# Ledger of designs, part 23: miniprotein binders against q56419

Target 1, 326 residues: q56419
Amino acid sequence: MEGRTLEEVQEEVFKRHGVLVPKKELEDLAKALEEAGLLLTEKVEARLKEEEEKLKRERPMRLAGLSYPEGEREARAFLEAFRASYPGEGEEARVLLMPHLEPSRVPEVYGAALAALEKTPPPERIYLVGVAHRPLKEKAAALPVPFQTPFGPALPDLPALQALDALLPFELFNTPLAFREEHSLELPLFFLKGRFPEARVLPLLVARRSPELGEALKVVLRDFPGLLVLAVDLSHVGPRFGDTPLTRTLAEEARRRDLGFLERLAEGEPEAALAFLGANPTRIDGVEVVASLLPLLRERKGKVLAHRLDLEAPTLSAVGAGTLVL

## First folded at step 16 (miniprotein)

Design il4
Fold by ESMFold2, look of step 17:
Structure il4 (fold): chain B 326 residues (1-326), chain A 108 residues (1-108)
Amino acid sequence: as target 1 above (326 residues)
Amino acid sequence: GDLIERLEELAEEVIRYLKEHGEEELAREIEEQIKDIIEALKSGDTESAIEILTELAETIARVLHRLGAPEDLMQKVAWLIYDVARRLGMSPRQIYDISKRFSRAIER
């Protein structure tokens, strides 16, 4: 019910329709609705369990035909178009920061990532670290299964994932359902798998700052070398995110925060980058990932290749995206 | 109990594949090492079981990789080894070492 008592419902029905429904009939209806709700809960739980078991075997594409093409030929043409949208040259990356925002909104930012990958020797494995948009049972999680792409399955690096799990004070393989719709892995993976079809992947999510993850990854990367990818967006400003309407001043502040953050990361100063954000008034998305991975970012210098603060015209809001190589 | 069952499952999966590919002598050697682990466990010698498993994990990875074993078998074997290592009560460092040796064996 909507917080009303049965007497209040009875009174309302009488006022509107001239019919007095006995309390027993209202009580019987309430009981039947409760019983039906319990049955629906059982059905939902069973379906979620089935989805969870399927995710323990593979992670299917969710965004094919929506954010990127479903067919392989069209997908390769899509990659070429995105690379062409960034006319510059990249640099070799040991660490790559790239967005997970809808690709068509920031084509040159993804193009800059492709330019960096073009200069990067094919890695044996990719540590893909995204932002959990659903709760995790722990601070971080992994899903050690193939992720389907138009370019074929991205296979997990299971020994590296098991080595990482062994070093953590929590179970790394803890929340399969959180990966079901997680675009912060799927969207960057499309570009990474398209460029490095032979690389295995460590698909990782961060929900909350985990210094333990960063320390463990520092050890694992030494013995299992690969490309570290931070798949994060930057500022989120405007009414969609709880602000007043987007103004020139708010947009300029968001851009300043985005670029200041990226530039401090590019100087090998991740603590200074986080301090620069203060209370994070423009809601930069990557702070928990960066705060978790400090040991991997310190003293690693690089370059900001691209940035855009992209306007969402219908919502009068904006989201920032950038490409950084270290 | 469950630990011995996991060891027997590991052996069955690997030995079946090796025999199907004409590697009878390797299959026999791996079967013998699995029996040595089980015997060490029955005698309470967990440290010997850990040492044998660590070397066996590398051997299994190397042999299956050389034979071009399908990915689903490689993943199943990696999970069985990981599960056995945890059930043996191996330390984080010991488990990490097994995973590292497995990974290096399938690089060559």
Scores: ipSAE 0.835, ipTM 0.940, lowest interface PAE 0.6, mean pLDDT 91
Fold by OpenDDE base, look of step 16:
Structure il4 (fold): chain B 326 residues (1-326), chain A 108 residues (1-108)
Amino acid sequence: as target 1 above (326 residues)
Amino acid sequence: GDLIERLEELAEEVIRYLKEHGEEELAREIEEQIKDIIEALKSGDTESAIEILTELAETIARVLHRLGAPEDLMQKVAWLIYDVARRLGMSPRQIYDISKRFSRAIER
């Protein structure tokens, strides 16, 4: 929270929770926090320190009972229902692009990912690359601990993570607190662990484009083979993101950009996909991830299995989601 | 802790497990190798220390895997080895090689 304006906090809360907290309430809260501020800051710091220490051992579920069921039996039924929401068949994936949006918003897109996973031989390890929605100390980070899921813990591949760290010009194991609430890993991991219970995981976050990450991963993947998963959303348009309310024209533009991006990736032309977006006026979420992984995406042909632009009616905003197999 | 402390911790964890599972001879061999690393470090022979650690890491991984060591122990050992390797000033290539060998030793 250091240095953020109340407007930025309001925007962040709105972005995260879909609730527009009135400025006055935020001001009152800020004032109350200011008055309580030293004690709250100390308590918050102590709590953050405690949570950071816990993250040295495991990453607990944060969205269990909210975005997906906590119980294993219910979680399996959840997977089956999502798979059923996609009427098509999948293809074998070496690289899977899938969303990290709230699953209930785009069930068929997650269903398409599950369809692809059905055609994919069980990998020894999954390289799960998400988007950092919080600042990282470095361009990318990893959390080398078990991630809790309803299907049991997703265990890290420590040797592969260590090998990756060795090839990077920065410390990979940075900013553990960024993983605490990061849904871009937790949500796709639910589906991945449910399908591949024995696979080890490399949970990675990208905050900024890192060509070094792609080059290092290219080497690592040779010696430590596995499934590469890009957990990214597509366009973010509407008032939540600084646009006017969703119109037909704005939705068509978002879809055009999403599909144009995915199609170029499917053709094995990730640089062309990035170039097609230009200044990225519809704010495709996955740009920094794709830009980091160019060496792994080049010349790989695949197929777009699903796409949806999902309307968030209360905010008249929309988020794009897609599933791509390479 | 310092490098020697981390090596001693590695020794303790591995040797304890091996003794508990009846691998007394192997426990002695590993203990001796860790002592050799420590001695090499004390003498300033970092190169020898790195060589011994590299082979030892693979051996530890293989043996623990073969014995069906619990995941928490495997993770702890992997981190201890990695930490020791970094503290020794091993090159990226050397660290990568240890990690690769460790991974191969625990492949199912």
Scores: ipSAE 0.873, ipTM 0.951, lowest interface PAE 0.4, mean pLDDT 92

Design kh6
Fold by ESMFold2, fold request of step 19:
Structure kh6 (fold): chain B 326 residues (1-326), chain A 104 residues (1-104)
Amino acid sequence: as target 1 above (326 residues)
Amino acid sequence: SPIEEAKRLIEEAIRLAQEGRLEELLEKLREAIKILIENGASPEEVAEIAFRLAMEFVRRGAPPELILRLIKEVGRAAEAAGASRETVQRIAIEAYERIREEVG
């Protein structure tokens, strides 16, 4: 069974319980467990198909009570506390880069995003671009359904999504299950919906660089103006990510890489930002999104409002997060 | 010739569009686009076909959803015929821009 022969199992049962189970009965049990494993696989597949069908109608909250409060009143107090964590003023954003890291780990970075939203006229719609953590069937995907939040459902902008799909050389609505647990949309969306309760949303994921997405979005944003949000994290360093334990030198390199990347984006130079990272040795997670959206980032100048490289004490690792307005 | 056959299919598709017969139109359209792509038609030439068909549906009062579906179906047909993804996207954007320019 777990690398044990039936004789070894038989012997162990006898030692512990004083009963000798015939080898035939152990063989029958092993066969039955193998057959039950096949039935469990079929049950899991059926459950996943059921979940997929439900996701074609709506995307429920998965992190309420874990990353943010479920109740609306508590959720509003949560937003207020995060804004207070950033003592500065924001600036109006046409493009906002913000994290998707657990909010309590980087409260002032999310607070900076809220400060920027405070200065931003309410948009008709938000293009929310996250990072796919599960495989997509294509380079990018969308899920054209309401996303539930404590502030009510974030409604999809169906006309803009249909236009985007029509302008892509692949099916945009291609991987509903990839959205089931995707925190890179859910966590930023909490803050965006709380600040802009009337805005519709285009919930987008990027798995791999898609120049086609950038070209299509340039056309769609012209005809369906709105706020573009890049919901990405920055450096990932330390043993959880394949490095030696975090050192002061590695942490400082990660900070330099994060800030150098953000500063070049703030100068309207997204190609230079990507070139600065080279092989991306600190594993900045936003590169596929930036590389996809080059036409929307070029010549757009702005400011870095906040940055933190946050320590994960149990893993001796760190993750960077930043807030950039363009 | 193949190009003359494609033109005949397009004329049939336009007649079907004038009658509002979308599903039959799409069959003719897919065949015409396949011939055109296989014979080196430019993205602009393929996009013009989508534009002409869309205008017939606009005249019939079709909603924007149907027009966007038509653009998507032209792109699908071009990809099925072997066009690169860059070519497929160029066709779709060109068709969209032509239609947008005409109807605002």
Scores: ipSAE 0.863, ipTM 0.947, lowest interface PAE 0.4, mean pLDDT 91
Fold by OpenDDE base, fold request of step 19:
Structure kh6 (fold): chain B 326 residues (1-326), chain A 104 residues (1-104)
Amino acid sequence: as target 1 above (326 residues)
Amino acid sequence: SPIEEAKRLIEEAIRLAQEGRLEELLEKLREAIKILIENGASPEEVAEIAFRLAMEFVRRGAPPELILRLIKEVGRAAEAAGASRETVQRIAIEAYERIREEVG
């Protein structure tokens, strides 16, 4: 309904479905969508401006009490339970690839990330690179404000963020509203802040491949050393993503692509990892992030610690998740 | 020549830096960069301007944040003059590396 009148929507529904929806039902739907913030009305625009002004100060938790506990004590118990879900030991990470999927779906994959973090000396800063699930004005963005967590605020590294912005041929601090509900940062950050409470953070989003980001970060990471985290999911297959219901064949193909991607990354061959995916028919989420960070991933040897293709039974769809250390 | 004019503007910008007149300096800087980009200056030649100005800022005790702002403004000026994103980034990185080598 973006910018459409109720009459235009009614006409579209009639054209597509042969049904004339009563105007009253459309009004009720429009009201519900407005209340949900899905209609660009004057009220929604005013609310978005207010939310943008709030994001100049801090990014509040959105998934506390849903995906993870709000209280610190309960949050610590949550971390311990997730760590316990991975029976192995971790390895020291300079680069960590970890999921941003709902934690309860892939507990052992997050557990593997925690295991790697146990073997990693506390970094001064964490470069947290997530996936933009909303449009950005540029190929990448950052939000230079505290991110709230149950363990206290994750504070931004302002000097390193400023250096990164200076080395980019575009404005890094764009599209603050894209960070408001972005789970690709919030969920990994819970685990990272819980393990490294004193680390500063650079919260970054990638919408499209940006070679410029990788070149800039290569320089910044030299002068502002820290842990690089790729918060990415893997294959997305099934009806939610435009496929038929999950079959053994589709699941095997998703796993093949996920593991083939991760293994080539573990060998220090990120270009080969991207080439292996081709048109990315199983929709690996992290491809734009990896394509942006090529200079930082080349020649780095590592290990795949965990992988899971998790079935969402209600939709007969599945999402791949993995943990890789480099 | 256009290059000579750009050089004159840079010298004026340096004087403005010595006086602490940052906004006026940026006006001269933008004009100089425009001339250079429009006349096919290399990224390294444009980065030299940033380096020279940064050295003046350092001599005056400017904090690192101001140097980074200068680099960013050079990039913005180059973009506004029609430089490609690749060129803008090369200017910024070259300027940054040269400044770092000189002052740490």
Scores: ipSAE 0.761, ipTM 0.909, lowest interface PAE 0.5, mean pLDDT 89
Fold by ESMFold2, look of step 16:
Structure kh6 (fold): chain B 326 residues (1-326), chain A 104 residues (1-104)
Amino acid sequence: as target 1 above (326 residues)
Amino acid sequence: SPIEEAKRLIEEAIRLAQEGRLEELLEKLREAIKILIENGASPEEVAEIAFRLAMEFVRRGAPPELILRLIKEVGRAAEAAGASRETVQRIAIEAYERIREEVG
């Protein structure tokens, strides 16, 4: 009722349909709608509580059949097709930056990550750091449960997660529901679990830059060595993100920003990479993760293996994705 | 004095740790840490308390999970007492490093 009185509603119904609905009946309807709204809220709250309890035991696949195959045989073929999309060779990674963009949009970028993993000794554990797309209660969070994949469950490294939690000045295990639909972990994890089936995982999300996370991880990674993965995307440009429609000029700027960022990271200069972006005019997705992990990125040199700025045709917008090994 | 009361509580917590009585010592520990933080104790001084308690549990064969829980509880107590997040993290890392040096 857009702020209209019940009498005004009654008059409009009569004009439109030739039926005079008594004011009391309109009052009864308004009360019923109010009660129904309360019931819908109650049902949503109950469902969220159920989902939260389930997430305290395991994190199920949400994108099987949508972004990757559900069956193990098909998933393995899918993995190999992505590797084939990148004809080059990888390099050993202690730190890997890879995207979380829909895999079919940037197949060679994920393929480059697989090529790097081929050259990387199987780690005991993977520190998988994604970007929270839902609010967290703190700057960062983890979910210490198995994450289901077509290759079997990715088991959590509980000792390393407990150590990390102990070294943070906030509760690490703080927002289970934020993991429910979080593709920035699920999509990279598919590729990582497929190549390192025995590695345990620390599934981590960053919502806002946390220097405390980086300081704690520096200690934990020393005592619990493993592969550090920054699962982040790069520039976001075009009308979907508040710009004019994608032009050659905007696309060239986004590419320049993406590559300049990656190249400075590859020189072991993460602070310079952040400074290069300034106000981050092309909205590179990975800045909060990089800003959190400075102690782990400093003086670590490496190489950019792949980059694509991929067009979202329906929105005349684009998103950048890259693969960097350090 | 407050410092003397904190010392008394810490020694009680040490005795409880020697007997493996974790839940009982946590109350004494929280109270002691509150007094120390309110009276300007350094992060290193608070971390030393965590280290002393942890060593008693290590001597009893406690698993690493219990040691990490103890570090976390010390940090929680310091935060509850008003310590900054920077200070809380310094306490936790210092305690962890000291314990690691002794037992690996």
Scores: ipSAE 0.880, ipTM 0.952, lowest interface PAE 0.4, mean pLDDT 91
Fold by ESMFold2, fold request of step 19:
Structure kh6 (fold): chain B 326 residues (1-326), chain A 104 residues (1-104)
Amino acid sequence: as target 1 above (326 residues)
Amino acid sequence: SPIEEAKRLIEEAIRLAQEGRLEELLEKLREAIKILIENGASPEEVAEIAFRLAMEFVRRGAPPELILRLIKEVGRAAEAAGASRETVQRIAIEAYERIREEVG
């Protein structure tokens, strides 16, 4: 009955089928269909509301037993194995770029991050900036609650989060449900909490570049010093991502773009890093985070510690991951 | 005039701040900020209002959380009155910096 009155429906049924359905029966049917649709909507809305309320109290582990061990003893052994996968020493990081790709796929890249953390004085707090994989109501968001890890809860830095919110022209705490499944925070946090068990965390997501976030963070980091972590992956190429099948040429281009991006960041030239990517044909997912944080990245020099373009054989696709210290 | 009405509302908000009455103050503040934004007040002028109100709460020993809430509410009022997001952020940062400078 799309845009039709009940009388029009009644007339059409009579014309097509020779049956005059009483108006009352059509009214009853319309009410029943409307009620059924409303009830289904109400159930979905109630479940989402319940999940949202739970996330206002804590963010539970979603990847324990899948991407990392649930138990603390096993989790510590897991960290040590990852550190051992990187042959070398790190450097002190004031800013750390690390991946959020499945850790077992790029063990030496996470190992390089651990090596950098070994050289980094324990921070009072960690600004953990991931990539939103679900829509946000604003360009960026935070969730000011404990995030559970096998090493205990990562507690939020509530004063710093409140300061950040106050300095933004939008509500920072805007989309709790976007954090429910967000691996770009959970996977890096496992490594960060394992190495800095006393650090508080600002769990941040970027959906779209926000210059406002960068300006606010410049002020907040001055008054609430800590470690800034960009939890981002690099190139995404191949059929899983809308490309032709992965070839050696496409893989070489993706690697070239990953490294060129990281190298320009390491020179303290984040605008040049973004310009190097142009239209971003290999879909480096760190672009929106870097574009948001320009004031914090300019003129900060450092070193690329690791990179891998990881092949997904079943999909003939690849994802890049890197470790950069600034 | 609109400017004189805004000044009256601000002085009333300051008196409420001196008494620690944040919720009642916010009503007057929103009205005053609306008038000021609609009549071309600079971000610095709006931030000064937030600073003046914050200092009354600081004198009363208010926790930093309340001061940050005040800054946020000023920004919300400015946005509701039609200020651009760039202007809203300038107001908030300016207010924060002035308060920080005064209380360390």
Scores: ipSAE 0.872, ipTM 0.950, lowest interface PAE 0.4, mean pLDDT 91

